# VH-VL binders against q0atu2: the designs that were tried, part 358

Target 1, 119 residues: q0atu2
Amino acid sequence: MLDKKARIRTSREYRNVFEKGKRLSGRFLIIYYVENALDNNRFGFITNKKIGMAVIRNRIKRQLRAIVREYQGQVKNKHDIVLVARAGIGKSSFEGMEKDYIAIMKKAGLFARNANKID
Short names: E, the ipSAE of ESMFold2; O, the ipSAE of OpenDDE; V2, 0.75 times the mean of E and O plus 0.25 times the DockQ between their complexes.

## First folded at step 16 (VH-VL)

Design dd29 (framework fv_recibokibart)
Fold by ESMFold2-Fast, scan of step 16:
Structure dd29 (fold): chain C 119 residues (1-119), chain A 123 residues (1-123), chain B 108 residues (1-108)
Amino acid sequence: as target 1 above (119 residues)
Amino acid sequence: QVQLVQSGAEVKKPGASVKVSCKASGYTFTEYWMHWAKQAPGQGLEWIGEINPDLGDTNYAQKFQGRVTMTRDTSISTAYMELSRLRSDDTAVYYCARDTGTLFYPTGHFDYWGQGTLVTVSS
Amino acid sequence: QIVLTQSPGTLSLSPGERATLSCRASQSVSSTYLHWYQQKPGQAPRLWIYDASSRATGIPDRFSGSGSGTDFTLTISRLEPEDFATYYCQQYESDPYTFGQGTKLEIK
């Protein structure tokens, strides 16, 4: 699971990312992102009932957290990033979600090095 | 009809724990932040903490950190606040309250409140 | 933490009079994050004014909120008997979110 320190846990911080953050849309995901003052990255996740039934939403949340954790070391420091799942994500594969995440993070300039490699 | 219904009054001894429930109905439980507040007899309101009911992530006021635990059960649209190692100054009415905005856009004001749960800590 | 100080602590007035309730913050609070609640004895608080000046659903137009920065006011232009209650301001500018200590509006 993502370390507690790597999570956005307050409602006010979610509001701050939504209000002041930059927005970038992918096929299945939208990210909102803003610099923070904490010397580490933090991630938040937003899903809603339009994605599908509880079993689908729970799968999506679990898979998104796994993807974020896997690529955590490649994300440029000092950002609060909120991932918003689009309705169509319920029909995606894990690989499709992962590819979309990598594509939007690269486009946002948030990956410090080649996102396909730890180095 | 949005409604938050809390569990009944509790009488506890010092050192015990209490777990208050807040059952939500009339809206999508996982799409709104839930907050908890305390009101000691004859005193004002004090914010305790908040929970993201979708993810389960919590944030507590420093004063309550280490003694409070907030959880939820999405299958029954119910939020819980557990307070441990009870002291006499924990005697209060405890309220759950829903943020008016969505998880995407929380507002920090609370449109719906539970009826309150009186917790009395006495020997 | 941001401390909200309400004044007066108790305001004794008669129906028909104008009430002015003050809420002062220890540091600047955006109007977007300053809210007011009404509470009657034995009841849960009820959202009354949000974003400093917007009336919540069902709140009579005799109530108005104003202010910015550190100084906020709740005004009741002509008191009705049902308006006698305790009013709390609340800030959402900074975690932890805090309430003022309340102003009790009582019948003189």
Scores: ipSAE 0.869, ipTM 0.926, lowest interface PAE 0.5, mean pLDDT 92

Design dd3 (framework fv_recibokibart; at its last look DockQ between E and O 0.82; V2 from the best seeds 0.87)
Fold by ESMFold2-Fast, scan of step 16:
Structure dd3 (fold): chain C 119 residues (1-119), chain A 123 residues (1-123), chain B 108 residues (1-108)
Amino acid sequence: as target 1 above (119 residues)
Amino acid sequence: QVQLVQSGAEVKKPGASVKVSCKASGYTFTEYWMHWAKQAPGQGLEWIGEINPDLGDTNYAQKFQGRVTMTRDTSISTAYMELSRLRSDDTAVYYCARDTGTLFYPTGYFDYWGQGTLVTVSS
Amino acid sequence: QIVLTQSPGTLSLSPGERATLSCRASQSVSSSYLHWYQQKPGQAPRLWIYEASSRATGIPDRFSGSGSGTDFTLTISRLEPEDFATYYCQQYESDPYTFGQGTKLEIK
C-alpha cells in the first residue's frame, strides 16, 4: 500500500502521463513516465482482464505496489510513473517482476544518481 | 448494453449520512472511471468526485472534501457515494456517470449516466 | 478552478428558428476537453457534443459545436420541438471538472 501522496489519483493525471509520457517496455511491464511539478514521485498502475482471472490480477496489483514501495527511495524526484502490466505477467514470479522493474527503471534513467544508495 | 442503476430516493435529517449505490452492468466495471455529480432542485450540475474502480483511488472536489467518501465493490460491480453530516443544501439529485474512455486514456465526458437518486434533507 | 459561463441563461425561440448557445471559460480550455450535454426535466443528462465539435451517437446533424480557447458555441440550425431542453457545457482541462450553469431553451 503506497502512501496516498505517492499515487496518481485523478483521471486527468493518468491521461497526462499517457499523452506526454515517455514509454519503455520490459518483459512483463511497460512504464510511462513524465516529470511533474510536485516535490514527490507518484505512481499509477494499469492491469486488464487479459492478464487472467480476478485472483491473479489482484495478486499482480498487490505485488507491483510492494515492489514500487520497496524501491521508492531510489527513484529520481518529481516524476509521475504509470506501470502497465503486460499479459504475460500473470505467469511471472515475484522475483521476475522485481527484476524487470529494476531493469526498466534503470534503463529509463529513473533511479537516483546517488552513488551511495545505488552503487 | 451498458447500464448504471442507482438506489432509490431517501429522506434524511440534518446531521445524518446517506449512502447512494450505482450498480454497473454490460461492461468490465474495473476498466472505466466512475464519476458522481450533484444537481440541487432547479439548479445546474456540480461535479463531486471520481473513483478508479480497479484500484479504489479517489479524488474529490474541495467543496465536498471531508464529507464525501467514494468506494466500490468489484465482486458486484457497484460504486457507492456516502455523504456525511448532511445539511439542507445537500438536498439534490445525485448521479453516477461512467467516463467514456479507459482507465489510462479517460476522456472526461460521460456517455452513460445512472437515473439519479433524490436525497432530501429536512428537519 | 475553471468557471464556465453560459449565455444566455434562457433562450425563448420558436420551432424552425436558429439557436446559438455560448459557453465562455475563465481560462483556456483545449477543444479536446470541452463537452456539451442536453437535459430534459426529470431525466439524467445526455452526452450531446464531445471534444467541442463531435456529435455523440444518434445526435442529429442540425446540431454543431465549435470554438477554441475560452469561447465555445453550440448551434442548432433549425429547432425541432424535441430540442427544447437545458444545455450544459463541461470542461475536463483541470481538476475540479466543472459544468456551466446551463442555457434553457424554451418555446416562445
Scores: ipSAE 0.878, ipTM 0.932, lowest interface PAE 0.4, mean pLDDT 92
Fold by ESMFold2, look of step 17:
Structure dd3 (fold): chain C 119 residues (1-119), chain A 123 residues (1-123), chain B 108 residues (1-108)
Amino acid sequence: as target 1 above (119 residues)
Amino acid sequence: QVQLVQSGAEVKKPGASVKVSCKASGYTFTEYWMHWAKQAPGQGLEWIGEINPDLGDTNYAQKFQGRVTMTRDTSISTAYMELSRLRSDDTAVYYCARDTGTLFYPTGYFDYWGQGTLVTVSS
Amino acid sequence: QIVLTQSPGTLSLSPGERATLSCRASQSVSSSYLHWYQQKPGQAPRLWIYEASSRATGIPDRFSGSGSGTDFTLTISRLEPEDFATYYCQQYESDPYTFGQGTKLEIK
């Protein structure tokens, strides 16, 4: 559901975020983020096999995309952001992932200060 | 143990489409980027594009944009490259190749290649 | 896009000689993103040198890679009969991830 412009779509772009990005760890998620030269944000997602079987990993990816979509209008522009699912995220609730995302994004300073936020 | 096995040679008429498959074995298909390259007879290698096999996102060289579609089926560890509106200069061997690095830290060099698929476009 | 120009196009040498293959980039390429492949007729390319100077698994130490910026070199110190093939450089600095046109190393 994220628009194509809001996705990190190339291998070189993923590598750039890994190499140059700042990292913040939460309970269920790690984010890597770096400024880009665009007018918009782009999001990427990394889920490994340690999280669980394919059905669990697919659920996590779907839920993370939904969380990102919900809050994308509140994120300061010009960032490439990769969400990395931590081990144990498969046992978390949607609400747990959502709270973790909000907390990490606030700590990173990526939410606009004057934007309306859901707490 | 790692193998990339491509579909067999194809003969097509101008204006048709071709879909080449690349079946992966010996590794986790969704953890490495897959690339496709073209080699016309007696010519060098030309990068066509890449696919993230986990998420399905693609990135194509501009000269192929609008005629190429890359897809995959994760249930059978198979990548596909479809080229439409074929012309005589599309006659070439087409290769799939795997990035050596992970999805988040790709290396950009390809340690395993398919055997190649000859596509011949003739009237 | 970054154009890789290899020279010479064809290099005719005898076994035992030293070979030097050049790859020039139209823009700067980090050595981490410059790679070399060998290809023999009827075969798929094979990774040969990665990250400008590292040999792939099983590649003899008579092969060495060097260079930085826009100028990269593949050197074979003493040619063996099995070394006669076409060599391609490839860049990963930016998409599209281009190849050079190749240098065909053939027996004189």
Scores: ipSAE 0.856, ipTM 0.928, lowest interface PAE 0.5, mean pLDDT 92
Fold by OpenDDE, look of step 17:
Formats: C-alpha cells, structure tokens, sequence
Structure dd3 (fold): chain C 119 residues (1-119), chain A 123 residues (1-123), chain B 108 residues (1-108)
C-alpha cells in the first residue's frame, strides 16, 4: 500500500483533480492529473462496477497500487494523479496493465527525464 | 430505492466506546462517499468525517480526530463509525449520509440520510 | 474553517407570509458549494437547495435560493403549514465540511 501522504484521501482532493486536472485515456486506464502545492505526489484510484465483481475490483486495486508504487520515484513531483480503471482492465494481465500505465504516464509527460526501467 | 439504515440506540458510560453501523442499499455502496454527522439534543448539525468506501480512506474533523474511526464492510454495504473515550457531550443523534455525487465527482452535499442513531452517555 | 452564521435564529411567521433566511459565511464560498437542508423534529435532515439556487427533487417552487460570495439566502414566497421546520446551510468550499447553526421557522 502507498504511504498515507502519497494518497489522495479526501473528497475535496478528488474533486480538485477532476475539476482542474488534465485527462488522458489509455487502453485500461484513464488518468487525471494536476499540479499540487506539495513536495510529493499523491495518487488516487477509482474503480466501479463496470470493471467486474468485487473480487475483480479488489485485485485491480491491488495491482494498480503495486504499479504506482513501483514507479513512484520516477514520477515528476508536485502532482495529484487519479487513476480511473476502465472496464476492460478486468481481463488484462498485470504486464498489460503496467505497460498501459507507463504509456499513459509518458504521454502525460509525468516521468522524470532521468527515469529508468520505463523504456 | 436508496436507503441508509442505522443501528439502534446506544447507552454508554463515560470512557466507553460506541460503534454505529449504517447499512446501505439501493445503490452501489463503493461508488459514493459516506459521511457522518452529529446532532446534540436541541442543537444543530456537525460534520464528523467522511470515508471512501472503495479504498477505505478517511477524513475527520479536527474536533473528532483521535477519537473517531470510520470503517466499512463492502461485502455487506455497511459503514461504521466508532467513537471512543465517550463523554457526556457526545450524547447526540448520529447520522450517516451519502454524498450526492459519485467518486468521480463528489458534490459535497448529501442526498440520502440514515434515520439517525441516538447515543446517550451518562454515568 | 469556514463558519456559517444563519439569521435569524428563530423566525416566527404565519402561513401565507414571506420568509427570508440568511446564511453568512466567514469567507467567500462558491455557489457550487453552498447548500440548504430542511429538518423537522424527530426526522433526519433532507436536502432542500443545492448549489445555492437549485431545488432538490420534489421541492416546491415557492422555495428559492440565492446569493454569492459570503451572503446566501433561502426564500419562501408564501409559507405553507408544512414549511415550518429548521433550515441549515452547509458548505464544502474548504475543509472541514461545516453547517450553519440553523434557523428555526416556527408558526406565529
């Protein structure tokens, strides 16, 4: 699990990301991202019943958190980022999900220039 | 139809803890923020905190921090509010309330409320 | 925190009269984040006006909300017997969520 300070935890914080942030869509993920006034990044996650049953949603959440945690140190600081899981993600492999995350984060320009293990 | 059904009235001694439940039905429990409010006898409404039922993340008012714990059981679409170290001024009706907006777009206002749970704290 | 002060504390009127309830914020609140609830004795609050001026589902058109910045108003053009209750304003412009102390509208 992500550290408490690395999570978007309030409805207001989520609302701010959706209202002021930019949106990019990948194959399995949609990301909303906006700059924050902090020195660290915060991540949020949105899953819904379109993904599948609770067991599937829970698995997806665990996998997304694992992916985010893996690449956390390579993401440009001072961003609030919400990951929205798309319906097709329930049938994706972990590797496919990871690939999609990397692709969409690159497209958003959120990886640091010196980031490694993302190519 | 959307419905929030809370647990029954509680009588507690000072220093004890109380855990109130709020069972949701008629909608997808994990897709809406759940809030709790306090209303002392003859007084107004006071916001206690919120919980993201999908992730379990919570946000509490400063006044209740350290004494309140909000949790949820998604398998039975039930939210819980536990208040510890009870004192006389904790005597109140406690409400759960749903945010009108989904997790995508929380609105910050509450469209459905539980019927309330009276908690009485007396020695 | 944003403090919401409602006035008057108690408003005594007769059916058919016009009621004006005020909610003043300690700092500016966007209309999108100012809301009103009605509560009757022994009942849970009910959403009444949202986003300062939008009536919730089933709310009669004799109710209206207005205002911006720090001053918001709930108006009842012609009071009906069922309108006598306590009304609360609520904001979430910033943490934490806060309510006004309420205005009790009672029958004269």
Amino acid sequence: as target 1 above (119 residues)
Amino acid sequence: QVQLVQSGAEVKKPGASVKVSCKASGYTFTEYWMHWAKQAPGQGLEWIGEINPDLGDTNYAQKFQGRVTMTRDTSISTAYMELSRLRSDDTAVYYCARDTGTLFYPTGYFDYWGQGTLVTVSS
Amino acid sequence: QIVLTQSPGTLSLSPGERATLSCRASQSVSSSYLHWYQQKPGQAPRLWIYEASSRATGIPDRFSGSGSGTDFTLTISRLEPEDFATYYCQQYESDPYTFGQGTKLEIK
Scores: ipSAE 0.908, ipTM 0.953, lowest interface PAE 0.5, mean pLDDT 95
ESMFold2 (binder alone), look of step 17: mean pLDDT 93; pTM 0.939

Design dd30 (framework fv_recibokibart; at its last look DockQ between E and O 0.87; V2 from the best seeds 0.86)
Fold by ESMFold2-Fast, scan of step 16:
Structure dd30 (fold): chain C 119 residues (1-119), chain A 123 residues (1-123), chain B 108 residues (1-108)
Amino acid sequence: as target 1 above (119 residues)
Amino acid sequence: QVQLVQSGAEVKKPGASVKVSCKASGYTFTEYWMHWAKQAPGQGLEWIGEINPDLGDTNYAQKFQGRVTMTRDTSISTAYMELSRLRSDDTAVYYCARDTGTLFYPTGHFDYWGQGTLVTVSS
Amino acid sequence: QIVLTQSPGTLSLSPGERATLSCRASQSVSSSWLHWYQQKPGQAPRLWIYDASSRATGIPDRFSGSGSGTDFTLTISRLEPEDFATYYCQQYESDPYTFGQGTKLEIK
């Protein structure tokens, strides 16, 4: 799935995104985002037990990683971005999560001016 | 109550591998970072690395990079630390410890510790 | 990596005396990321002071932490018999997270 280089892997870096990042809330997702000093983007994911049982949370994590991977090429470089799943996400469809992600990323100004996600 | 219970003492020969377990109870295992530390006989504490129990992402101290592997099994709330190519200076008590804060708000201080696992690497 | 140097290595005192334990960092550490642990022989470490000066739950008020930048101190105003143990400072400012080598507080 998302390669190691594209993931936020340390606890200290998660804390950094929480403290220094800008926050935008959507219907099912909240994103926290901050510019990094690297040449690539990194993503983190936060779910909690309010979403539902383990089987639901595991599905949500898998689907969010798939969405992030699919739109990876459209995200402006040099950002650490953490996706926080809201309690209601467990009742959402895949399409609903995908639309929410796109809307939030556009509102944040994090999507490049390119309509083609293959490029 | 919160508990971290580690596997029992191990005696290994140089070049072998050891896998220590740390079973968590009394809290939501996937919502707190888990850390591992080493303490050689009569010596101080040394941080080995950390794991995000929810996602499985790991971060290791450079000294252990290439020899340590941290994993977890969320179905039984258990974290593992495997150390390979053992040498005599790996003889130590190994501890697992929970970060006091949550995954997105970690604090970097550890409120609960396992009892420790003694690993002895024979000459 | 940030190196934490504790001094003295061993501190020999009697109950009733004041103890002052030092932890010096090789580079600046925010007070929010400097913590102290107590460890007794055969036991796991126990969180004692966090964020340089906050006492963990159940820790007596005779213990205080202070300091900023590179110099941090753990003070015990009047030693009790149960206070004789090894104390470790720890930083979370920079990966890899590190501990000091410890100060052993012993009787006499």
Scores: ipSAE 0.883, ipTM 0.937, lowest interface PAE 0.4, mean pLDDT 93
Fold by ESMFold2, look of step 17:
Structure dd30 (fold): chain C 119 residues (1-119), chain A 123 residues (1-123), chain B 108 residues (1-108)
Amino acid sequence: as target 1 above (119 residues)
Amino acid sequence: QVQLVQSGAEVKKPGASVKVSCKASGYTFTEYWMHWAKQAPGQGLEWIGEINPDLGDTNYAQKFQGRVTMTRDTSISTAYMELSRLRSDDTAVYYCARDTGTLFYPTGHFDYWGQGTLVTVSS
Amino acid sequence: QIVLTQSPGTLSLSPGERATLSCRASQSVSSSWLHWYQQKPGQAPRLWIYDASSRATGIPDRFSGSGSGTDFTLTISRLEPEDFATYYCQQYESDPYTFGQGTKLEIK
C-alpha cells in the first residue's frame, strides 16, 4: 500500500539497485540498497515462482508491503531498497518476516537513530 | 518456445480508444518486463512504455502519459495497451516486446517481439 | 530524454562491400545500455547487437558493434544479400528508452 512515489517503478531503476546496491541476506529476505538522488525512499519487491504457487506469492507480496509501510517512517531517506523473497519465505509467518526485515534493516544501518520502537 | 501473439488490426475514429492485447507463451509471464513500441507507416520505432507484469507498475514515455494505460491479466499471461483520445497520427503498428532479462536484472534489450497490431485512425 | 541520431538515413551498397552505420546520442550512454536491431519490411524488429558490441544469438561475426559515450557504430565487414534491411539503435540509459530513426541499408 505504498504511495506511488515510494515505489521503484521502472525496469532501469531495479537494474540500478542490482548493479550498484549493497546486498545483505537474512533468513527469509535479501535486501539490495543504494543511495538515490531524491528526497525520499523507494521500495521494490522481487518474488518468483520458486517460492510457491501464485496464491502464496501474492500473500507474500502483500505481507512484505505491509511490513515496509509499517516501518517506512523510521528508514533513513534517499535510498532505493529492493526486497528479494528467498525460496523458503512461503513457510514463514508474518511475524517471522517482520523480525527478519527489522534485523536486516538494522544491519544495513538504514534505520534512523532513536528508532527505539524497533527490535 | 517463447511467443508473443497480438490481437488483430483495428480501425477507429478520432476520439475513440483502442486496446491491443499481447498473449505470452513459452515462459513465465510475470518474471520479465514487457514493453510497447509504436511504428508509424514508413517511420522508425518509438518506445511507449513498460509494465512489470508481476506487480503491475507501469512507466510511460512522457509523450504518451495521460493517454496510454498498460495492464495485464496474469491468469491468461496477457499484456494490454490502451490508447485513448485517438488522432490521425496514432495510425501505426504497435508492438509488444519482452526484456531479455528478469525483473531485477533487466537488460533493456528485447529478444522477443509480437507480430505487431495495425491501428488505423480514420479521419 | 536521450535522442539517438542515426546516419546516414539511407546507405546504398553492393554485396561484398563494407558498411558503417553511425548512432550518435545527445548525451552519454553506457555501452551496457546501447543496443541494435534489424528490421525487414513487414516484420518485427530483431535483436542484433546488445551492450554496444555483443552479437545476439545466431548473428554472424561479420557484424560488429563498437563505440562509447555518445558515438556508436555498427559495422558489417562484407555485406551479404540477407543483410539489406533497416537498422535501429536503442538506448536503455534512462527513460524514456529511445530508438534512433533508423538507417536503411539497401542494394545499390
Scores: ipSAE 0.822, ipTM 0.908, lowest interface PAE 0.6, mean pLDDT 92
Fold by OpenDDE, look of step 17:
Order: C-alpha cells, then sequence, then structure tokens
Structure dd30 (fold): chain C 119 residues (1-119), chain A 123 residues (1-123), chain B 108 residues (1-108)
C-alpha cells in the first residue's frame, strides 16, 4: 500500500483533480493529473463495477497500487494523479497493465528525465 | 431503492467505545463516499468524517481526530463508525449519509441518510 | 473552518405566508458547495436545495435557493403546513464540512 502521504484521501481532493486536471486515456487506464502545492505526489484510484466483480476490482486495485509504488520515485513531483481503471483492465495481465501505465505516464510527461523507464 | 439501515440504539458508560453500523443497499456501495454526522439532543448537525468505501481512506473532522475510526466491509456493503473514550457530550443521534455524487466526482451534499442511531453515554 | 450562521434561529409564521431563511458564511462559499436540508422531529435530514439554488428531486417549486459569496437564502413563497420544520445550510468550500445551527420554522 502507498503511504498515507502519497494518497489522495478526501472527496474534495478527488473532485479537484477532476475539475482542474488534465486527462489522458490509455488502453486500460485513464489518468487525471494536476499540479499540487506540495512537495510530493499523491495518487488516487477509481474502480467501478464495469471492470468486473469485487474480486476482480480488488485484484486490479492491488496491482495498480503495486505499479504506482514501483515507479513513484520516477514521477515528477508536485502532482495529484488519479488512475481510473477502464473496463478492459480486468482481462489484462499485470505486465500489460504496467506497460499501459508507463505508456500513459510518458505521454503525460510525468516521468522524470532521469527515470529508469521500461518500454 | 437506495437504503441506509443503521444499527440499534446503544447505551454506554463514559470511557467505553461504541461502534455503529450502516448497511447500504440499492446501489453500488463502493462507488459513493459515505459520511457520518452527529446530532446532539435538540441541537444541530455536526459532520464527523467521510470514508472512501472502495479504498478505505478516511477524512475526519479535527474535533473527532484520535477518537473516531471509520471502516467498511465491502462484502456486506456496510460502513462502520467507532467512537472511543466516550463522554457525556457524545450522547447524540449519529447518522450515516451518502454523497450524492460518484466516488470520483463527489457533490458535497448528501442525498440518502440512515435512520440514525441513538448513542447514550451516562454513568 | 467556515462557520455558517443561520438567521433567524426561530421563525414563526402562518400557512400561506412567505418565509425567508438566511445563511451567512464566515468566508466566501461557491454555490456548488452550499446546500440546504430539511429536518422534522424524529426524522433524518433530507436534502432540499443543492448548489445554492437547485431543488432536490420532489421538492416543490415554492422552495427556492439563492445567494452567493457569504450570503445565501432559502425562500418559501407560500408556506404549507408540511413545510414547518428545521432547515440547515451546509458547506464544503473547505475542510471540514460544516452545517449552520439551523432555523426552526414553526407555526404561529
Amino acid sequence: as target 1 above (119 residues)
Amino acid sequence: QVQLVQSGAEVKKPGASVKVSCKASGYTFTEYWMHWAKQAPGQGLEWIGEINPDLGDTNYAQKFQGRVTMTRDTSISTAYMELSRLRSDDTAVYYCARDTGTLFYPTGHFDYWGQGTLVTVSS
Amino acid sequence: QIVLTQSPGTLSLSPGERATLSCRASQSVSSSWLHWYQQKPGQAPRLWIYDASSRATGIPDRFSGSGSGTDFTLTISRLEPEDFATYYCQQYESDPYTFGQGTKLEIK
């Protein structure tokens, strides 16, 4: 699990990201991201019944958090980022999900230049 | 139809803890923020905190920080509010309430409320 | 925190009269974050007006909400017997959520 400091935790924080953030869509993920006034990044996650049953949703959440945690040190600071799981993600492998995350984060320009990114 | 059904009235001694439940039905429990409010006898409403039922993240009013714990069991679509170190001024009706908006786009207003749970704290 | 002060504390009127309830915020509140609830004795609150001026589902058109900045108003054009209750305003412009202390609308 991500540290408390690295999580978007309030309803207002989520709404702020939606209202003021930029949106990019990947194959399995949609990200909304906006600069924050902090020195760290915060991540949020949105899953819904469209991606599958509770067991699937829970797996997806766990996998997304693992991916975010793995690459969080390579993401440009001062951002609130919400990951929205798309319907097809339930059929995706972990590797496919990871690849999609990397691709969309690159497209958003959120990875640091010195980040050790995989293609 | 959307329903929030809370647990029954509680009588507690000062210093004890109380855990109130709120069972949701008629909608997807994990897709809406859940809130809790306090109403002392003959008094107004007071916001206690909110919980993201999908992730379990919570946000509490400063007044209740350190004494309140909000949790949820998604398998039974139930939210819980536990208040510890009870004192006489904790005597109140406690409500759970759903945010009208979705998890990602909360509206900040509450469209469905539980029936309330009376908690009486007396020595 | 943003303090919401409602006035008057008690409003005594007769059916058919016009009621004006005030909610004043200690800081500016966006309309999207100012809401009203109705509560009757022994019942849970019910959403009444949201986003300062939008009626919740099933709310009669004799109810209206208005205002901006720090001053908001709930108006009942022609009071019906069922309208006598306590009304609360609520904001989430900033943490924490806060309610006004309520205005009790009672029968004169």
Scores: ipSAE 0.896, ipTM 0.949, lowest interface PAE 0.5, mean pLDDT 95
ESMFold2 (binder alone), look of step 17: mean pLDDT 93; pTM 0.942

Design dd31 (framework fv_recibokibart)
Fold by ESMFold2-Fast, scan of step 16:
Structure dd31 (fold): chain C 119 residues (1-119), chain A 123 residues (1-123), chain B 108 residues (1-108)
Amino acid sequence: as target 1 above (119 residues)
Amino acid sequence: QVQLVQSGAEVKKPGASVKVSCKASGYTFTEYWMHWAKQAPGQGLEWIGEINPDLGDTNYAQKFQGRVTMTRDTSISTAYMELSRLRSDDTAVYYCARDTGTLFYPSGHFDYWGQGTLVTVSS
Amino acid sequence: QIVLTQSPGTLSLSPGERATLSCRASQSVSSSYLHWYQQKPGQAPRLWIYDASSRATGIPDRFSGSGSGTDFTLTISRLEPEDFATYYCQQYESDPYTFGQGTKLEIK
């Protein structure tokens, strides 16, 4: 799981990302992102009931956090980034979500040139 | 319709802990931030903290940090606030309240409130 | 932490009069993050005005909110008996989110 400092934990900060952030859509994910004034990146996650039952949504949340954690060292500082799961993500494989995440982060210019797995 | 129903009054000794529940109905529990507030007898409102019911992430006012723990059980649409190491100035009505907006676009104002739970701390 | 100071602490007026309730912030608060609640004895607070000037659902048009920066006002143009209550302002500009100490509106 991502540690506390790498998570967007307040409602006010989620609102800030929604209002001021740039939006970029992938196949299974949408990201909203904005520069922060901190010394680290923070991530938030939004999944709604359209994705499927609680079991599916809980799996998606765990897998997205794992993907974000795996690549957090490749993300350009200093950003607040919210991942929004699109309808249909419940039918994706882990590898499919991972590829979509990498592609969208690169397209947003948020990944370092040589994005690699940390773990 | 939307309702937040809190657990009943509690009487506790100094040093004990108390856990107040807030059962939500009439909406999707995991799609709105839940807040908790304190109101001492004859006094004003004081914000304690908030919880994202979907992810379980919490944020507490510094005054309560270290003594308050907020949790939820999504299977029964219930939020909890536990306050430990109780002292006399914790005597108050505690409220849960729902943010008017959504998880990603919260409003920061609270459209629905629980009825309140009176916690009395006395020897 | 942003401190909200409400004045007066108690306002004694008669039905039919105009009430003006003040809320002053220790630092600037965007109008989108200042809200007002009404509370009657023994009841939970009720959202009254949000985003400084928007009336919540069901709130009569005799209530209006205004202000920006550090100075916000709740106005009741012509008091009715049911309006006598305590009113709290609240800010969402900065964590921790805070309430003012309240203005008690009582019958003179």
Scores: ipSAE 0.871, ipTM 0.926, lowest interface PAE 0.5, mean pLDDT 93

Design dd32 (framework fv_recibokibart)
Fold by ESMFold2-Fast, scan of step 16:
Structure dd32 (fold): chain C 119 residues (1-119), chain A 123 residues (1-123), chain B 108 residues (1-108)
Amino acid sequence: as target 1 above (119 residues)
Amino acid sequence: QVQLVQSGAEVKKPGASVKVSCKASGYTFTEYWMHWAKQAPGQGLEWIGEINPDLGDTNYAQKFQGRVTMTRDTSISTAYMELSRLRSDDTAVYYCARDTGTLFYPAGHFDYWGQGTLVTVSS
Amino acid sequence: QIVLTQSPGTLSLSPGERATLSCRASQSVSSSYLHWYQQKPGQAPRLWIYDASSRATGIPDRFSGSGSGTDFTLTISRLEPEDFATYYCQQYESDPYTFGQGTKLEIK
């Protein structure tokens, strides 16, 4: 579970990331990201019914939060980042989602070059 | 048809807690922000807070922080607002309202409202 | 927090007259984040004008919204009997989101 200060908790902040953020697509994930005025990173998560039934969406949300939490220390400070699950994510493995997350975060320049948690 | 149906009127003693429910139907409950507002008798509207029904993350107006708790049960498409340590000036109609936009692109205005729940706090 | 001040608090007019309702913000609010609601006694509020100037579905064209920055206006060109209600402005620029105190339109 991410600490409350590492979560995007307001509707207005989600809208800010959507409107002003940069967008990068991976295999199972899309990230939207924007620099914030804080000294910490905050994460948001978007899933929709196209992914599958509630049980599948709940598993995906749980696994994405776990992945984000495990790699939290590798993310460059001062960003609001929203992870949007693509429709195909429901059939992915945990390892597949983790690889996609690492790849897209590196491509965005949001991960340290010498990340010690590399897939 | 989109509907928000709230629980019935409550009468509480000072110091008690009240939990108001808001049952949603006619749309995907987890894809829209839910807001709560207070309206004291003869007074205007006051925003209390919001909840992301998908993730359960909440945000409250500072005036209510520490006394309000918002939760939801996605299995029955129902949002809850609990207000604790009630005092006489908490006597009001409480409304739930749906954001017009989506979770990621919220509109910040409210297209559907519950009918309101009157909470009376008296000794 | 952003304070929205509506004026007048009560506006007494007759059907057929023009109504002008003011909403002033304590700091700048983007037009995309200023909205208006109509509320009749015993009823929940109803979205009336959104994004400062867009009429919600079903709202007659005698209603118009305008303004930017800190000064916003709701205008009713020719009052009908059903228009007598309380109108609230609301901002979504900054958390916490706030409403004005309301302007009550009443029959003279």
Scores: ipSAE 0.871, ipTM 0.925, lowest interface PAE 0.5, mean pLDDT 93

